# Designs tried in a protein design chat: VH-VL binders against GTP-dependent dephospho-CoA kinase. Part 8

Target 1, 172 residues: GTP-dependent dephospho-CoA kinase, of Pyrobaculum arsenaticum (a4wlj5)
Amino acid sequence: MTCYKLSRRRDLFAFPYPLTVWRDPPRSVEVVRDFVESYDIRHIYTVGDVVTRNFLEYGLAPTSVAVDEKTRRGIKVEGLGLYKRVIRVNNPPGYITEEAWAAVEEAVEGGVLIKVDGEEDMLSLAFIKLAPPRSVVAYGHYLGALVAIPVDWYRDSILRLFNYLEQCQQKA
Key: E = the ipSAE of ESMFold2; O = the ipSAE of OpenDDE; V2 = 0.75 times the mean of E and O plus 0.25 times the DockQ between their complexes.

## First folded at step 4 (VH-VL)

Design Q1 (from P11 with heavy chain Y31S; framework fv_pritumumab; at its last look DockQ between E and O 0.84; V2 from the best seeds 0.00; counts 0 for: pae E 10.9 > 2, grease 19.9 > 18.9)
Fold by OpenDDE, look of step 5:
Structure Q1 (fold): chain C 172 residues (1-172), chain A 118 residues (1-118), chain B 107 residues (1-107)
Amino acid sequence: as target 1 above (172 residues)
Amino acid sequence: EVQLLESGGDLVQPGGSLRLSCAASGFTFSSYAMSWVRQAPGKGLEWVSAIYSSGGYTNYADSVKGRFTISRDNSQNTLYLQMNSLRVEDTAVYICARWGGYYAMDYWGQGTLVTVSS
Amino acid sequence: DIQMTQSPSSLSASVGDRVTITCRASQGISSWLAWFQQKPGKAPKSLIYAASSLQSKVPTQFSGSGSGTDFTLTISSLQPEDFATYYCQQYYSYPYTFGGGTKVEIK
């Protein structure tokens, strides 16, 4: 897939989603767990160190994860050894590079840890685009909330966000 | 063994209504999304509608949107399709299928024939 | 909507022949493609999911390949019971859409 850049409408990640949890762990993870069980979700993908850590800590292991290991709080994500396939990618803030796309394409199949040099936030869109049915993509809202996107219900709506992204060339 | 058995197919006039049922057995019905697919005589397959496990979310093909309603009763292991304002082009065998997510539609019923004719 | 173009619409083959059916999506669907077999008067049967899954409980002569927009179903050695109509389906996004079908007939 082609490189994308977030040039306009940086507020796209700020709009309310149906499953936005404004609670701290463990309750935030419990809410997602209840959702997963209620709808028999088969795949969970997390984007972000904190979200990934919280899920792992409270027993909701993601199928695949994307992290940058650069938490503002210096928190190391434990339990990443669960993922036997590790992919390192360069992905500048506000971008989805071709390298990142390739990593997500592999990651949706499961068992993958994507280590992002740069920022992983935009990879949430990549996961939403490529995730199989019965999947949830979870990431952190900039205000601290947990956002969980059931792709079957909202993929098409979310994909419209790509209309606000610019195609780009992968940085050499 | 997973089994899906459709019923309710009939001959109706244009503008009429009909409700189809699909009885499920051999699996935890409430854990699976379900779909309706139809096949006109001598034609290919067309996706019609889907409903998720809790019944709270539904999807429809544009061709049936506003006319058809998919629902389910998990206590009865039954899927329904309420068809209103039927058209001649709705004539088809209507098949229920279990939605396996990653595994796509992994089990199908035999179907029930709906004929819309003047 | 995503359109699925399936080819050929029909073909004639003999037992033991290698048969290839193709399906093209109007846009990228990753690997979210399924193949189904249908015999006259019978319900469709799932053959392949996720384009090329090896976990399908189908005879070994069936295999799927492809990703993105181009997909293929291959029957390595056609068996007598394989004469049927085959359909591809994308389940990447709603509305789910089928190919037009391929009828495999006896030569």
Scores: ipSAE 0.005, ipTM 0.585, lowest interface PAE 10.3, mean pLDDT 87
Fold by ESMFold2, look of step 5:
Structure Q1 (fold): chain C 172 residues (1-172), chain A 118 residues (1-118), chain B 107 residues (1-107)
Amino acid sequence: as target 1 above (172 residues)
Amino acid sequence: EVQLLESGGDLVQPGGSLRLSCAASGFTFSSYAMSWVRQAPGKGLEWVSAIYSSGGYTNYADSVKGRFTISRDNSQNTLYLQMNSLRVEDTAVYICARWGGYYAMDYWGQGTLVTVSS
Amino acid sequence: DIQMTQSPSSLSASVGDRVTITCRASQGISSWLAWFQQKPGKAPKSLIYAASSLQSKVPTQFSGSGSGTDFTLTISSLQPEDFATYYCQQYYSYPYTFGGGTKVEIK
């Protein structure tokens, strides 16, 4: 995959796409679990330290995860030892780098922890593009909601956001 | 074992309608998404439509969109394809397939022949 | 739509030969490609899912490889029962398009 950078219509990237759950954990995780059971979802991918922590703590272990580990006091993700394959990538804010694409390509097969040097939030788009059918990609909305994207229903809609990205040469 | 049995194929004139059925057995039908695939005589396979396990999501090939409607009755373990405004190019064997998600289309029926001609 | 170009359209080979069939996608599809076998007058049979994973009860002479846009089905030692037409299918995004098929004839 080509490196991509956020460029225009940044407001569309902040839109709270379905499913957006405006509840605190554990209830937010329980809504996703009910959805997963009701729609026979086979794979869950989480992007971000907070969402990953909540899924692991409230009993809905993701198939693979991406975190940046830039913890402040009070934000620690436990349970990452469940993932036997660890991939470290460099991914500056607002980018999806070639190495991030490669890591996600491996991670959609399962059992992978991606540790991001930089920011991981754009990797949600990579997961949405590359995930198999029957997958949910979950990430945090900046206003505090949990966003869970069932790729069977919304991949095409979300991938239109790539029209607002530009190809890039990343300064590492 | 998994079995899929299609029925309802017939000879019909252009502009006509048909309703195909696929009776499922040997698995929990309500847990699986389903697809219709067609094969014109002497031609390759063409994906037609899919429906999610609950019936809450459907999608169609552009060639049939707006004319065909996929549906299911989970209480009767039956998948349906309502075909309206039929055209000669819709002539094919229509095959019901179970969608295994990660495992692709893992079980297939034998098909039912639809012939559209004047 | 993602076009799937399958090659060759037909081939003839002897029992015991190694057979290679290729499939190219018009855009990247990750590993979401399947291979199917269809014998004359019969329903398709699933061989390979996720580009390289063998479906249950499929004989070990079949293997798949590739990712992105270029994919290969290999029959390592052709058997008489492998006479059939083979199709690839992408299941990355709707519509889940098939390749045009490869007819394998054994003599």
Scores: ipSAE 0.007, ipTM 0.552, lowest interface PAE 10.9, mean pLDDT 85
Fold by ESMFold2-Fast, scan of step 4:
Structure Q1 (fold): chain C 172 residues (1-172), chain A 118 residues (1-118), chain B 107 residues (1-107)
Amino acid sequence: as target 1 above (172 residues)
Amino acid sequence: EVQLLESGGDLVQPGGSLRLSCAASGFTFSSYAMSWVRQAPGKGLEWVSAIYSSGGYTNYADSVKGRFTISRDNSQNTLYLQMNSLRVEDTAVYICARWGGYYAMDYWGQGTLVTVSS
Amino acid sequence: DIQMTQSPSSLSASVGDRVTITCRASQGISSWLAWFQQKPGKAPKSLIYAASSLQSKVPTQFSGSGSGTDFTLTISSLQPEDFATYYCQQYYSYPYTFGGGTKVEIK
């Protein structure tokens, strides 16, 4: 896949979408669980340390996860040994590098932990593009909400945001 | 090679106590949640308890809640089940299993027999 | 609690037969269903996770299918070592619950 970077239209990526959950765990996880059950969702992908930890602790195991390789200060995610395939990627803030795209192509098959050296947030867009039918991609919003994107319903709308990404001339 | 080895099963009187151990080897124990499952003679499988990888969250079947305590020592690669106020219906082979998240319970021990009888 | 109903309770089969076992959940569990094999006097062995994915080293005659509430384990060509009791288990939410088991016996 082609490298992409976030453009000057960063504001378009900051607004929450439908299925934004303004609840603390475990209630936030239970809302996603109810949605998964109601709509026969088969795959769950989490992007971010906090969302991944909350899903694992409250028993809704993601299909694959992407987390920060080094949490300098923050929440260390326990229990990640349950993902047998570990892929490390370099992904600077605001980018989706070619190695990040390749890692997500592997991760949509399941059982993968992507450890991101840099920033993992933009990988949620890669998961939304590449996820199979009946998938949910979940990530944290900077205002403290959980965002859960049913891929089948929102893929086209969210992929319009790629019109505001620029191709990288180099990975760094 | 992943191995789970249970010990501590014994014959105990009703109302007695017993502590089971499960020694884990061949994997990073601290990275996995663990469970206890039991099987009464001639009966099916019953999930008993689970503990998260850090030991920070535990869960129990209603039948054992308040009587059994699951714990772990990640430095010793050992899982425990403290069983108090034992009843005849707690008679079973107790098996530890590794919870692999997406991969379900992927490895099981051989079990240790607990008999509660007068 | 989620109740798991397994059918049949037992069946008799010959080597080479196709065997089908079903498992039904009392509520939707999506794909969080596992299948286990247990031989007499032995601990269970994990066969299938996520409803349809084979565990490492499990022979290809085993396959799983289904989602939501209805699930199936299929043994496409029964081998002598496949005579055992089979259990389904939901791991969607605590408490984890098992089906009652299906004993596959030699004819």
Scores: ipSAE 0.184, ipTM 0.722, lowest interface PAE 4.6, mean pLDDT 84
ESMFold2 (binder alone), look of step 5: mean pLDDT 93; pTM 0.936

Design Q12 (from P11 with heavy chain Y31S A104G Y107V; framework fv_pritumumab)
Fold by ESMFold2-Fast, scan of step 4:
Structure Q12 (fold): chain C 172 residues (1-172), chain A 118 residues (1-118), chain B 107 residues (1-107)
Amino acid sequence: as target 1 above (172 residues)
Amino acid sequence: EVQLLESGGDLVQPGGSLRLSCAASGFTFSSYAMSWVRQAPGKGLEWVSAIYSSGGYTNYADSVKGRFTISRDNSQNTLYLQMNSLRVEDTAVYICARWGGYYGMDVWGQGTLVTVSS
Amino acid sequence: DIQMTQSPSSLSASVGDRVTITCRASQGISSWLAWFQQKPGKAPKSLIYAASSLQSKVPTQFSGSGSGTDFTLTISSLQPEDFATYYCQQYYSYPYTFGGGTKVEIK
């Protein structure tokens, strides 16, 4: 698959979606757990250091995770040794590179840690597109909320955002 | 070496109380959620309670809710189970286990026997 | 609560035999299932996590498969040290629940 970059319509990705939780852990994780249990959710994917840390710390272990390789924001995530299949990708801010798409294709099967050199945030869209039925994709909103997307209910609506991404040529 | 060691099991009368301890060594205790599991004589395994690494969130099996309290002291690398209003059916070997997230309960202690009898 | 049903409750097999143990969940649990081995008088040992992944230092004769509601533990070539009771456990949702166990007796 070709890479994509977020351009003119950045405001669409900043707006909260259903299951945006403004509570601090452990309550934010418990809200997601209650949803998982009530609606027979079978796969959980986290994108971002903070959301991954919180899910691991409060016992809602994700199926696969994507985190920043260099932890530039000073966040250390313990428990990543649980994911023995490690894939490293280069993914500049605002892009979803071809190698990032390929890594997510592996990660939806489970047990994968994707370490991102660059910015991992956009990988949440790749997970939403590629996740099997009965999955939740969780990521952190930059304003401090946890966003959890049940893919069966919101996949089509969120994939419309791909209409606002530009195809890019991946630089070597 | 990663180890969990339980203590505190005893014979106690119905309605009595008992506190179990589990000493952890060989890993960063504060980074892991912990559980208590029990096994009645000649029977299978039953999950009892869990506590997360933050120490704030706890969960219990319905059979022990309101009677048992799980807690931890991360500075001493120790997990506790306070058992109140004990019943004959609480008789079991109580085993602490490390919650390894995706890896499940990956480290187990040897267990400590609690007998509730009149 | 999610009920876990194991079959059979017990079995006898010879060294070198292929042994299959099954575990069924009352609802979908994805791959959030572990297998444990318990030898007489000892604490359980984790064998398999996430339905199919071997724990460190577990012999390759053990394998797990399945997803959703139906799961299988296979011992490809039974060894004398494999005499034990085996338990499945779902860790998809609280309360975590174990199967009833399968006792493996070596002839």
Scores: ipSAE 0.007, ipTM 0.513, lowest interface PAE 12.6, mean pLDDT 82

Design Q13 (from P11 with heavy chain Y31S A104Y M105F; framework fv_pritumumab)
Fold by ESMFold2-Fast, scan of step 4:
Structure Q13 (fold): chain C 172 residues (1-172), chain A 118 residues (1-118), chain B 107 residues (1-107)
Amino acid sequence: as target 1 above (172 residues)
Amino acid sequence: EVQLLESGGDLVQPGGSLRLSCAASGFTFSSYAMSWVRQAPGKGLEWVSAIYSSGGYTNYADSVKGRFTISRDNSQNTLYLQMNSLRVEDTAVYICARWGGYYYFDYWGQGTLVTVSS
Amino acid sequence: DIQMTQSPSSLSASVGDRVTITCRASQGISSWLAWFQQKPGKAPKSLIYAASSLQSKVPTQFSGSGSGTDFTLTISSLQPEDFATYYCQQYYSYPYTFGGGTKVEIK
């Protein structure tokens, strides 16, 4: 297992991706639903409280989800009882720790809620690397858009952007 | 019954241009990504280009990038490939394929032959 | 890009023979491999997806197996209409890539 750190995290999550939706829910969820149905997508993974809440609220339940353990903004996500397996991980900003990577390895099989103490955004890259084909990974763009990545079509292109990820030591 | 029918293949000179068409029937064309795949005489299959259901996203093989343009007309159930700056090595049967479902290339047309020769 | 290597490039067989074709990926692709049949002058026809699942209307003499990097297409009893070229394709990662093909010829 490995951990990774990005030197310019904000720039990576600001980068235009193939499915960047500049619409508010429910329309943003409807766009992803249309994509899921048109391309026979079997698995949906959401990273972030707002994205996860919107998907659950508007009827597009993800296969597994990653959310912030500390709901600091008072955002409550109902419907998390769908995920029978709960994994808690520590993941500081800009990193993917070994425990976070291991949690994603389990979450791609489905039914998992990952609760992240720290920053969950980077786990979207782990989902992109590890998800089965016919998967979509959805997360929030920092300027307010929804980003949805059809994994088998874009995983190599997106992961090549991270050729220079710094390998780090997991904190003991 | 899903059907894909290519047309537009011809003999052209190096540096020339040609536009291929693929007429789709038997399914909701606007709901599927489409692709062009080519096969040079006596050779194997090579993916050329893809276009998503809305036409908003396209991808190209490195060998054709900047020279070929894929497009679609969902109102007429037709896929297009505009080929510019043709090279002898572009000589191939060009086949349209439906990209989606269980196997991602689940239906194929018969192909149309493009010959680039001096 | 993921490279797909097929072997053999060609083989000769008789009706009733058991035929085995292999496909090797340059990296792990789980089970996300499809097999196609192509006859001279004809479009490819989908046979198998997810390494081992038969497409609808495909005869039961065709079967697929394997995972990771090594995959096999088996024709348990070759029929006259099975003389064709066979291709594997990975759909684990874009761009999707094809093997070089295996031509099954009449002995």
Scores: ipSAE 0.008, ipTM 0.535, lowest interface PAE 8.6, mean pLDDT 81

Design Q14 (from P11 with heavy chain Y31S, light chain G28S A50D Q55E Y92N; framework fv_pritumumab)
Fold by ESMFold2-Fast, scan of step 4:
Structure Q14 (fold): chain C 172 residues (1-172), chain A 118 residues (1-118), chain B 107 residues (1-107)
Amino acid sequence: as target 1 above (172 residues)
Amino acid sequence: EVQLLESGGDLVQPGGSLRLSCAASGFTFSSYAMSWVRQAPGKGLEWVSAIYSSGGYTNYADSVKGRFTISRDNSQNTLYLQMNSLRVEDTAVYICARWGGYYAMDYWGQGTLVTVSS
Amino acid sequence: DIQMTQSPSSLSASVGDRVTITCRASQSISSWLAWFQQKPGKAPKSLIYDASSLESKVPTQFSGSGSGTDFTLTISSLQPEDFATYYCQQYNSYPYTFGGGTKVEIK
């Protein structure tokens, strides 16, 4: 298990990528559904409360989800019957801790709800690295846009961002 | 600090209608999902309806589906429950509740009594 | 619908006693369970969310445990203000369902 810390190059994680959807729900979810159906996507992972809530609300249930423990918003719960395994992790802002990394390794198998005490934002990078072929990783909150990353098309480009992450030592 | 205050409860005949209000203060109302829960005299708690922070998604208990409508006005910090086709079995104290940590209800109002009787 | 079964329906206890209340779901709800306290004539007060996490300002004598289908609320040393009715509630899937309640009475 490897711990990563975001270095001073936070700007690299702020770039809008292709498949950024500048539409409000439900249209934003419909665009991703159309893509999933057209390109034979088999796995969907969402990172963040709003994107997870929107996907469940509009009927595009993710394979696994990662949400913020401290967000304190209602989430559509009918879809959560799929997530029989709940994993809690501590993950400070700007890090991917060893426990968060391990949780993502479990979550790519499906049926997992990761509850993050701290900040879940960077777990999207862990999902992109670890996701099987035919996966989409979706996250939100870049000026209100939905960002959907088809892993097969963008994994290599996004993994270059790991060159800007510093390996950290997790306190026991 | 966090305060929820219900109003609108009344005595009404079967088949009648009532609109309940829940005035919220002490927090950013537009950021929180809300629910209505009811309790018949001497009985336990029953969840009635939920509405997400945007108002974009609602859900209802089977017993009230098609008769009750939950709504909210985020500009006025107010939650509503429109109750139509009221039945004797709808007699209860109706309580609004906020969804807090891990999407469980964390703050509750005092409730407003609705009595459906002929 | 997910059925929530609470036991016991009532119990009598003395100040300082350890009190245990159980809640069973008819199917797995992961950790999506909350516990509430209600005193006569008053609205419920939230005690525990996510099976084991204490709400703000809830005394440390309260603890929750469990996952899946079996859950427990424990009051490690009952205080005079703890005599009340306690309810569990699942919020895994709609419709949200409450247990029947457990009344903790003075012995």
Scores: ipSAE 0.006, ipTM 0.482, lowest interface PAE 14.5, mean pLDDT 81

Design Q15 (from P11 with heavy chain Y31S, light chain G28S A50D Q55E; framework fv_pritumumab)
Fold by ESMFold2-Fast, scan of step 4:
Structure Q15 (fold): chain C 172 residues (1-172), chain A 118 residues (1-118), chain B 107 residues (1-107)
Amino acid sequence: as target 1 above (172 residues)
Amino acid sequence: EVQLLESGGDLVQPGGSLRLSCAASGFTFSSYAMSWVRQAPGKGLEWVSAIYSSGGYTNYADSVKGRFTISRDNSQNTLYLQMNSLRVEDTAVYICARWGGYYAMDYWGQGTLVTVSS
Amino acid sequence: DIQMTQSPSSLSASVGDRVTITCRASQSISSWLAWFQQKPGKAPKSLIYDASSLESKVPTQFSGSGSGTDFTLTISSLQPEDFATYYCQQYYSYPYTFGGGTKVEIK
């Protein structure tokens, strides 16, 4: 797949936040579970250590997960044994490298743990683009909220954010 | 400089209780998960318990589950292990350890000796 | 539980020797393996994480390799301060489990 990076117009780049939960676990996970059950969601993808840990801890197992390889906060997630395929990728902050796109393409099938050396947050956009129908992509907001994106409702709107991303050249 | 200092080890009778402490300094304690690891005299290392940075999630080895409780006080930079219903088999040096890069233990204390004997 | 088997349990070596220690997991742990050094009467010291990544300030004579179930710690040229017991540990899933240790003794 094609490499993307945030444009210099970063001030205009924003997630719509269609389901933003300003509650601590377990309530934050319960809100997403209620949504999953009510709207017949079939696939859940989490991006980020804290969101992934909380979903597994409170019984809402994601289809595939992406986590930070180099975290200094000592976050360890019980239940990662559910993900039998482990893919390691390098992904600098603000990019979605060709390597990361390939990993997400495999991860939408399910059972994949992506370990990211660098910054994993932008992989949420790759999951939104590639996820099958009836998917939710969840990640952490920098202010401490949980963001959950129902793909069927917001895919087209969020993909317009690619207008703010520039194609990059892959470098060694 | 990262420092971990255990205290509270003592000689206790079987069935007794003991509380261990680990004083942390040189890093932002509230940002790191912590573990207790023990080593019986002349034996290898055995993981005992872990606690996440917030204190919201804990895990235990089967051998201590229901008897030991791990806890932390982030305002005092201190990790605790409450040990109840102690057995002779619990005799060991108890060492606290910090989780660091890539979720592995990176810094260790010197340990405190717990002896369970009559 | 994941069982970790180290071999050998002990070995004798001379300064300057290449030393190899192996660790085998009872199931695949990907690369979620760490190596620790323990000198007599001292606490463990972390050497390697993620099977092959060297911890800060650890001498370059130490290296790790492997993935899945089979892992190796290599000391390329044994120094006097390297006589110690070495442990592997999986941190793939709870409960975290250590190998039985390998004691590296002077010949």
Scores: ipSAE 0.006, ipTM 0.481, lowest interface PAE 15.6, mean pLDDT 81

Design Q16 (from P11 with heavy chain Y31S, light chain G28S A50K Q55E; framework fv_pritumumab)
Fold by ESMFold2-Fast, scan of step 4:
Structure Q16 (fold): chain C 172 residues (1-172), chain A 118 residues (1-118), chain B 107 residues (1-107)
Amino acid sequence: as target 1 above (172 residues)
Amino acid sequence: EVQLLESGGDLVQPGGSLRLSCAASGFTFSSYAMSWVRQAPGKGLEWVSAIYSSGGYTNYADSVKGRFTISRDNSQNTLYLQMNSLRVEDTAVYICARWGGYYAMDYWGQGTLVTVSS
Amino acid sequence: DIQMTQSPSSLSASVGDRVTITCRASQSISSWLAWFQQKPGKAPKSLIYKASSLESKVPTQFSGSGSGTDFTLTISSLQPEDFATYYCQQYYSYPYTFGGGTKVEIK
């Protein structure tokens, strides 16, 4: 296991990826469902309260989810009872902590809800690295779009982003 | 029965162009990503290119990037590889394969021979 | 790119022998490794996916094991139809890379 902190390459996460969807629900979820069906996708992972809520509400239940129920005051995510294994992690902004990484290692097997105290968006990189083939990792873009990453096609490109992450200092 | 049948292999000169086809049958072609793999005479397998089921996204090996273009026609159940600026080292049997995701490349064609020589 | 090193390059065996072929990845690929069989003049045939799962209708003398960087294909009792070249392939990350192949020859 390794802790990572994003350093000077934050701009790399701002670049558009395939399946950047500029539509409001339910149409944004419909676009991803069409993709899932057309490309024989077997595993779906969502990172973020809004993305997770929309996928569950509109009938595209993820394999595992990572949420922070406090992302916005008053947002309620229904349907989380589907995930029988609940893991709570601390993950400050710009980090992927060791505990968050370990939680994702478990979550790729399915049936896991990761509850993040802090910022969950960086966990999308851990899902992209660890997910099986035929997976989509979906998260919110900072400009308000839905981003869905087909893991098979983009894993190598995304893994290069880890070259710009600073390893955290380990505690004794 | 799943079948993949390649055609279009020929003898071409360096710098020439060639278009390969792969006719698919026995499965819903539009539901699967497809790949081209090549094998030089007496050598091992090398992945060349892949295309998503809709045709919207493609990937290439560095050795062919900018010279080869993969495409598909789902209405005709056919996969294509357009090969430009051919080099002697592109000489190989070119094989199409169905990409099964979790199940890897689960079905393969027989291949078509491309020879690049003066 | 992930490099796949396969050993041995060739081996000689008799019908009934136990044969083992190894494949090593230059970095961890979890279990995303497949094994293929290729007979002379023929296209490859899929044998194993996800390191240890047999493809449909593949004989039970074939088995795969391993995870991370080190993988093994075993043929528990070599049959006449098993003389072929065997390839591993990682499908963890593009580009999908193959091992150099192991030729299983008759003694």
Scores: ipSAE 0.007, ipTM 0.535, lowest interface PAE 10.8, mean pLDDT 82

